# Miniprotein binders against q56419, part 67

Target 1, 326 residues: q56419
Amino acid sequence: MEGRTLEEVQEEVFKRHGVLVPKKELEDLAKALEEAGLLLTEKVEARLKEEEEKLKRERPMRLAGLSYPEGEREARAFLEAFRASYPGEGEEARVLLMPHLEPSRVPEVYGAALAALEKTPPPERIYLVGVAHRPLKEKAAALPVPFQTPFGPALPDLPALQALDALLPFELFNTPLAFREEHSLELPLFFLKGRFPEARVLPLLVARRSPELGEALKVVLRDFPGLLVLAVDLSHVGPRFGDTPLTRTLAEEARRRDLGFLERLAEGEPEAALAFLGANPTRIDGVEVVASLLPLLRERKGKVLAHRLDLEAPTLSAVGAGTLVL
Short names: E, the ipSAE of ESMFold2; O, the ipSAE of OpenDDE; V2, 0.75 times the mean of E and O plus 0.25 times the DockQ between their complexes.

## First folded at step 7 (miniprotein)

Design h35
Fold by ESMFold2-Fast, scan of step 7:
Structure h35 (fold): chain B 326 residues (1-326), chain A 105 residues (1-105)
Amino acid sequence: as target 1 above (326 residues)
Amino acid sequence: SPELILRLVKEVARAAEEAGASPETVQKIAIEAYDRIREEVGYEVRIERDGDEIRIEVRRGDRRYEIRIRVEGDRIEVEIRSDDPEMREQLERIAREIAERAREG
């Protein structure tokens, strides 16, 4: 209807279905749709305002019972099963890169992250940097409230968040609704809270490159030491992501691209990692996060613990995931 | 108060931004102010604003110090008035470092 006349709609229905709908019936339908649309808009706006008000107090679980168990006992068993899926040893992390896609699709990658957390001294706070899957008013945002988990609430580090806010040229707490449904924070947080139940959290989202975020975080981390976690997925290839259907050759190219990116980060060369992706383009949501955090990643050497390209046969698509310790 | 120190950092950054300083320059000024003031000043602080000029009054008991910051493009001019020579020297050093940072970016 939008951008079409009623006469054009009437003609299209006749051509496709061989039925001439009287103009009055089309007018009545248009009025009914307009009235329903207005009511739905008002209802949606009221619902969003209600959700925004709730987010001033806490961020509830959205994926409990779907991506992880609701109960603490079942959640603990689930987490230990992921650790068991990784046969290797972890290494101490000052910076951890881990995925945020559905955990059951890449259990050994999450297991590698858990192995690294086992070797890491319990931090007082975790800087959890995810990717915004909804628009933000600024390049980055944070939500300074408790995030619910099966292991209890992950409490915000308010002093560190306020210090970060003061060092940024924009308001950090700018888009609460973007956090209502955000798996790039919720899924990594499940594993982090399970391993470090007493750590406070700075839940951060990056929508676009924010070098000013990296500069501010470098200062804040010096005064408020903690574990930096980059919760990012790697290659997104295939028709589900607007690409050509996956072949073995394209899958191998994606694997080489992911590993080339991670290995350059492990060498302490984040600019080289970004340049490598620029020369070998693919959809990697980690690009904006890495580009924002350059000052925190330069000259930090580490190790790639795991990588997998998870294949989705029905859509001939794939998503890459990896665990990197710096 | 730590909260007052963070507010001061924001006010200095906003004044630089309003004077047309780049976001990079504004952030450098904010970081330098935060780093030096927090480490070296443990006093009660008041902020007063008059257009492009920010007046910062620092107080400890009966002692009073005043910092005036004026932003002109990417330049920051800082004046310090104090009845305590020791504190004046510390604040002058901080002001000089902030001004040097602003001129470099």
Scores: ipSAE 0.000, ipTM 0.283, lowest interface PAE 13.2, mean pLDDT 79

Design h36 (at its last look DockQ between E and O 0.03; V2 from the best seeds 0.00; counts 0 for: pae E 21.7 > 1.5, pTM O .662 < .8, other shape alone 4.239 > 2.5, SAP 73.478 > 70, placed apart)
Fold by ESMFold2-Fast, scan of step 7:
Structure h36 (fold): chain B 326 residues (1-326), chain A 108 residues (1-108)
Amino acid sequence: as target 1 above (326 residues)
Amino acid sequence: NLEEKIKELAQKFDELFKKAAEAYKNGDYETAEKYFKEAAEVAKQLLELAKQAGDVDEAIEAYYKLAKLLARISELAVRLGDEELFRRAQEEAIKAYDRARELLEKTK
């Protein structure tokens, strides 16, 4: 109804159909459309409020039956199959970088992560840092509730989360709805909970680089030691991601960028890893996470256990995935 | 009485913090700094009263609030280009946090 008066609408109908629609009927229609718009907005707002209230109690599984089995027995078999996909031995992790893309696309990379967890003593808590795929009110956020998994709920480490919040220049628990559907936390958590069923979790999302988060986490980890997990994907190349179609040359460049990035992290040189990406332009999902966590990554040497560039032939696109132990 | 005084200071803290946050939201970083610093002084007064009352839980809470205020001042210092204020505020934030942790460990 914008840009047209009721009189103009009435004239158009008359000229087209030879019938004069009473002004009252047009007014009634305009009012009904306006009221329908208000009702739709009110229903959306009410639904969002209800979903936010539910998230104060727990975070339910969203990808069960899609990306992993819903039943505990089937989930256990699924996890062991991923471990079997990686023929190598793991290495103890203080910091683990692992992917968050669909596990079935890079089973050997998730298998390498499981191998590392197998060599790692069970932590009292896991700092799980993912990438926000929805807007956050602040640069980072956390949700201090149990996260449901097929292996039982992953319980939040409330004292550690409160300690972290106290050192941040923003409210840590600022965007509950961003956690409702967040695969960068849910998919790694499935594997982490399967291996460390007793560990509590700090589920953290980064939307934009927050050096304050890294500085605060360095202090909190001193008092609340645990496993730091960076749940990040690597190169995103091709039309699916707003780029040119993937060619052999672009795929080789993406592999070189991914490996150059990971190897510099493995040398304990995260600033060099970021500078390498700046000199070799790429779209790496985990850049904001790594940039936020610099104080936790410096001078930590480790090993790249696996890397794959997963090709989506129909879209001529690819996503890089890797497992790095520090 | 101490309880009444603590309540008055807590209300003053909330008022100053709200003014600081509003100035920060509006891009008035100098006004935000002024109010965050005033809120920090009120938080220090609350902390001393909590200690005098022997209220360890309130002292812990006050130290955590002071740490957060100093973290906000530290972020504000970056926006103002004040490297010295950034360094001092960050250092004091960690000290406040450490004192809260020390008290928590003693109370088991």
Scores: ipSAE 0.604, ipTM 0.832, lowest interface PAE 1.7, mean pLDDT 87
Fold by ESMFold2, look of step 8:
Structure h36 (fold): chain B 326 residues (1-326), chain A 108 residues (1-108)
Amino acid sequence: as target 1 above (326 residues)
Amino acid sequence: NLEEKIKELAQKFDELFKKAAEAYKNGDYETAEKYFKEAAEVAKQLLELAKQAGDVDEAIEAYYKLAKLLARISELAVRLGDEELFRRAQEEAIKAYDRARELLEKTK
């Protein structure tokens, strides 16, 4: 068909197939669809703004009853079960690296974190640094509100957060909606709040490496001492993450990358840990957090307490998790 | 003819979408973005040809293809750290989906 009017095309289709869609009806339908889409877009925007306003007051539990128990008594029993999954002793942590992977998948890795916390004097505050799974307006963000847990609210350390914000070249409190469903803070916080019920929290997310954040945190930690927690997972391999199905070779490489990364961090050599990963072929998601926090990791020696590369048989994929004390 | 062009574009869309999804799964997000954008242009051409032919069923299918593509683009925006692309892709995906649903409901 070439150079035909809409009416001529419609009539030809009718002759061939006995189906006619009037020109005006099609045009009216297209306009109605566009107007309906615009109205729904405005409704979605209003809903997102409403959710954003709610997050300015508190961050509710999203994973209670899914990843951990909702009731306080059950939650305490849950903590004890995880501690029992790690038969070893911990060491005092000045910096703790722990996962944010679903706890039931790597119980002894979370147990190792609890063992480290047993050896750690209760801090006044916890700098909890997770990985943003939604875009941030800046390289990093915080949400200065209570985070609900089965053990009560984890209260923000507002003076420390304000000091951090003042030292950054961007507004720290920049993307509340990114925290709405962010498990990389919620899952570690459950364990941290359960062990240190009186500690305040600085809930931080990193989307992209920020040397500015690390430099600012070094100053803030000097003035507001506390426990630094890197809530990160390690290798992500397999079809969920863009690879071929998990093979023995890919799993061995992921494990080698995870352990080599952790061991170099344990030697106080975070730059060497990053260089070891190169292009990060197994997609260790802790890289952006470590790259941001170099000033806080240099020359701080410690120990790898646990590691697991957890296999997802249904997806033929795997995720690594580890516990490191510095 | 017009009917054959519609079939050819529909096949091209499916191939581009498959290539984009593979690139996304491999972590090659720039390649994924390129193929998703190419697929979006094919979907727009498919919609225009469906309107020219007066084919309401093909227009519905084109809107569903566009919505699915835009939803995938929004997932890509997370990896790129592009808040504007994420918001726009989400809005346009919902718009395309609703347009397809309204067409379908009017044809009962």
Scores: ipSAE 0.000, ipTM 0.128, lowest interface PAE 21.7, mean pLDDT 82
Fold by OpenDDE base, look of step 8:
Structure h36 (fold): chain B 326 residues (1-326), chain A 108 residues (1-108)
Amino acid sequence: as target 1 above (326 residues)
Amino acid sequence: NLEEKIKELAQKFDELFKKAAEAYKNGDYETAEKYFKEAAEVAKQLLELAKQAGDVDEAIEAYYKLAKLLARISELAVRLGDEELFRRAQEEAIKAYDRARELLEKTK
């Protein structure tokens, strides 16, 4: 369908809701912006470079020496051991769903992710979308600074991050403190940086479903192609999460939910995956991320490479983890 | 300081649009319209200051604010559960974005 004009959208909003979007004011603004852009464009590249140079602040490793080795040599051996824990072959990924759970709990699931990455051509950039376990000011956020890893810093793609921010109705660069201790980015990033040392990264967190994020990313991915990574866990069941201690029945339900979710994603039916979960009684962690990225997941067929429901014995609780390639 | 004024106006613009969206969500369409108009005027003032400053950062920021302005229509659509309006609003935001990108490419 021929895209509607801004005028048609404004008229529709008015007709439906009685709100006038000030057309003339927007037109005047657009014109003024065009004029300003033409005058300043020669300096845009220089400014972007300056902004990159000013980003001297780095996100330090928080889990080095705890969840993974701090030293590069030991970190490489760690990657090799995790890859070895998965006996299968990977497939080329355009979209990778992988866990952010403590690596030692689900080594073969991370191994499956590494197997997929072995079959994936090195991307120029990685869109790393994690889960916000702390409140964000907005639905989603980004941190446009280097992330430290044992393999060196993961550098942000500032042009792509700025492009993304421009297409969002909220400030993307919000709640920097939420990134400080967020493991949903740090743990996957270890594996990603180890495999693709030259890739730039867009570290993103989702707190609440944002349809705007998926649509914006679809456009940004056109201009800034790269690997999309969903760093999400699956079911969270047991006393830590408000349930009774893990039973066979509860574990079977968690596995059913996890696999049913992943399989529908593998079929290219992300809406069906969300619908299958309903009220999400087993608390699949990645729901808000998937709900935000629907435009990027639709009609993409793929394969579930690994799944595990891992018992945390001290709390008699369990967390699901999976690896999916699209 | 011109930079401080630009920053102040940018913040004011964002605040007014947020208030407009909140008013709209609450069914106060008259107040929403008022805040949208005020936000547009602030955006114009911001742009004029950006032109005067000759600062690339301010121009880039102004373009991004415009793109965000258009994207806010899509946000309202999401809040209303109107998927068609959301799609249409996003398409217009993309056009505005693409225009900005084209201008950037032509000057390289």
Scores: ipSAE 0.091, ipTM 0.534, lowest interface PAE 1.6, mean pLDDT 84
ESMFold2 (binder alone), look of step 8: mean pLDDT 80; pTM 0.729

Design h37 (at its last look DockQ between E and O 0.86; V2 from the best seeds 0.00; counts 0 for: pae E 2.3 > 1.5, pTM E .693 < .8)
Fold by ESMFold2-Fast, scan of step 7:
Structure h37 (fold): chain B 326 residues (1-326), chain A 107 residues (1-107)
Amino acid sequence: as target 1 above (326 residues)
Amino acid sequence: TREEIEKLFQELLQTLEELKKAVEEGNDERVKELLKRLEELIKQLEALFKDSGDVDEAIEAYYKLAKLLARISELAVRLGDEELFRRAQEEAIKAYDRARELLEKTK
């Protein structure tokens, strides 16, 4: 509350408890609280620097034992169960759009992605583009360290990352702490590493649309060919996401927007996909990634393999997920 | 020499920071002066890269030049200077290509 002075505090204590607290005691208390706050701030800063230093060496698993099994054998069985959940055949992918939503919520969608990976020749590297769930200092970022998985570490493609950094108007390796807890990279990586254990990875996060990232990636992919993976979820609707409680009408709108977006991407028309969404009222988080990667998505035709709008009944909310091969 | 290349990169970075401030302040005369200075520094830097006997040093220098040109391209968009944007992007890709050519020859 603005405007409260030591005089007002002293007056309030007197009125409530009949005790006049000396002004010096209140001043001493205020100073002690301020000093404690400074110590807490210093401790937090020291912890953040320590964590940042650790991230220079490796990115540990955060969701093992929660979203996927920690043990290699159990992880393999888990991955095969997801493949089995999708009854269709895949298609070869040069670009794969897949979700980063909790896998157990949309097993058929991840199964479709696995089916596509089965038809895809093993890439030397994977450009894994996720969505930043924490602020980045720049529009995009990468972390050039091994990412731990139950199938062993996914090694960074350092030459390709350095090449990419050289073509960007900002430092690519700019916010390592944003990668500490980032499911948009960790969850797709589990499936990608399970299918392509020898592939190196470029782990990339997009926070805001970066056309310069797409232009740079177009050049880098020419010299460092690989699989491009857009790890994005689709509509986010309901109170959990600042919307009204989920109704049949809202769910149908979300499905229509998800499928319309994916279908236009499948036609090789990413600008049309973005225009179809307009102001993005159902909050498809793939918008910023697609807007950044336009040069890589134009005139590339493909197929939508799966789509699901997953209901989160306790919150009357839903999240869309899909698999698209280009 | 490596020292001369590093010195020119430092001068380029300083000039670029001054240019960003001039753009933010709307100082058109200062912007023109600093753009001219950037062009002269880039020309000097390219001359030092030519026929470098240290291939790793040349690769690193070309990658740094590509990045500086990418930063100039971003600034050109803010200035509404389409000609500067086009030239800076073309030169960034050329510098990058030079680095890649050298890397492939040393594999």
Scores: ipSAE 0.620, ipTM 0.809, lowest interface PAE 1.5, mean pLDDT 87
Fold by ESMFold2, look of step 8:
Structure h37 (fold): chain B 326 residues (1-326), chain A 107 residues (1-107)
Amino acid sequence: as target 1 above (326 residues)
Amino acid sequence: TREEIEKLFQELLQTLEELKKAVEEGNDERVKELLKRLEELIKQLEALFKDSGDVDEAIEAYYKLAKLLARISELAVRLGDEELFRRAQEEAIKAYDRARELLEKTK
């Protein structure tokens, strides 16, 4: 029905087409559609439960052959091509901010991340903090299973994950289905695993800012040193995101917000970076992650290596991506 | 004694959920009763840790205690009780540090 009662539908059909459909026939149709919808819901729920059980063992690649090559040899050549897209030199990172946007859209930004990793001693583990694009049952979550990559499985750091869970006021291992399609972990992980094949991973998602996560991670990183990666995108502007079509003025504002945010982070002033964004009018994706991780970002000075506001011409929209080392 | 420790943690967790519900309902008298019960359960748990001869049991218990104290610290934020927050947070880290110390000794 088009947002109308059965009587209203019957009246409209008769008025427009001269056919009076009996009320009983409309009621029977409505009942049949409701039952069909319930059956589809049961089938979807059963399939989701099956997928959830599979995710308790491993997280398979979802973007191989789409965003990056499936084969290891081709994947290594892919990494080299992305590194070549950034002609500059990197800087050693204890904390790395990198995007999760489709790699082909911002090749030099991922290349800058690779340049930073070249200067970074191989870590024992990587704290990979992405942005949940599906609802979580809690403010943040982890999935303590191997994540498949073309370079082999990225193994979880189970002792560090257990330690992190112990310091959080919520169950860290929640919402396995949220990881099923989460590109904010898979895309950065491809680059990280390719460069650091022996590093274990803590695959983390933030849905809503959690000061508790940052405090807990500060303690866990003390005992389980590693590379902290904020896998976040920056501004999201244009009709795809609820704005007017992209104009030069809107693009310049988005770029200003992105760079001002990154520059304040680079000065070791994450609270100032958040304050600079205010209500976050260009919808910088990384705000909830940064707000969660304040204790890990304070007084860490560094450098912005790359930034791009990438145009989506078909949607008259744009997304910002950057690379920051601290 | 692992069964005794596990039983106490289940009672602590249940008491925490009741406390969260009492806070949401604005039942101040019930909140105070449940906070006192939590303190008593934590003391019983610490006494079992002191008397335990099983180091693996103690490590697990300290990790679980740290998590319960982290839950109390979150509740303290909701209550606006900054002193409770600080005490709970400090005790959570102490429990975690105890677990780490014991784990390192067994390596």
Scores: ipSAE 0.484, ipTM 0.776, lowest interface PAE 2.3, mean pLDDT 88
Fold by OpenDDE base, look of step 8:
Structure h37 (fold): chain B 326 residues (1-326), chain A 107 residues (1-107)
Amino acid sequence: as target 1 above (326 residues)
Amino acid sequence: TREEIEKLFQELLQTLEELKKAVEEGNDERVKELLKRLEELIKQLEALFKDSGDVDEAIEAYYKLAKLLARISELAVRLGDEELFRRAQEEAIKAYDRARELLEKTK
């Protein structure tokens, strides 16, 4: 460790590779390296390199058996139960905004998404745009490999991904390690693959607003039509996010912001939706995604199907989730 | 030839990097010179693609050209040059469309 703390090593790995290695794994590795006389940094780098090489072939499930069932039969029953949790009917979607929160927290919101997908003709491809919860090298990224699901692999649309890359001012295929643990793609993809098993997927992450992404996608969608999915959460309030414990006032403010945001999107006014949030004091997760996709959201009218502000009781914090069809 | 195309792309990339530095340095004269050089290199590259008999190579080249033009458009935004941004974006889409047209003919 050449005098570096585990925290310094963690920070360096995060800066270099965009991966936060758990402190416990670093401790275990440090112990193993002390026993082996190897530098912690070299072994961590070697492991990260191996993981990066694996991600050139496929993105394995990380949340199978945790957030959703690993087995196909159980996974189908899971989908049916989630659909049943939403009593309404869906509408045909050209654009679907849905959550990426832990499914068990907001079952009816995912159920609303499934209801919309029932009314949607099977797309040839799905543009799945998630939120990067880890740093990307560029404003946005894609991973052009199969994503594993209980329903089989979600295969990438390589021609459409290549076309998108050609129209972006940065390398689209960057920061593969950011996709390894990113749940904002994996959780929505479970539901999407379960409903549309034959659809190709474009797994995209947005770290920072990229107007270029929206303009490029507008051109690509002309030649490669498909369903656009925004996998975003809404407000994040409470101690986990730097606020006081959830109060009635704080919850009402979060709901007001969430619904005001979604309603303006439903009216086809995405700029008004962003302006309504201002400095985004309740930390709506999807802001950078919406800001990137403005050309695709303008003048599209739709409907808010579901919304929930879900309490995480152990932390007295709450996260907003919604389903919007355009 | 493939070698000539690759050489031009390398020159384009180098010119883009120099342009980025010139923008960061606030060297307006150098920026103007490098922009002119980029325009000339793009014209040369387009001329080579029209004469290339290899459809697959041409497709790849047009996608690369589109990418380079997209990068120029980003630099134009940083420079506050709206006309250059517009032109670069339009030309990027044209290069993309040319690649797509060739791809559709090969199917």
Scores: ipSAE 0.379, ipTM 0.720, lowest interface PAE 0.9, mean pLDDT 86
ESMFold2 (binder alone), look of step 8: mean pLDDT 72; pTM 0.612

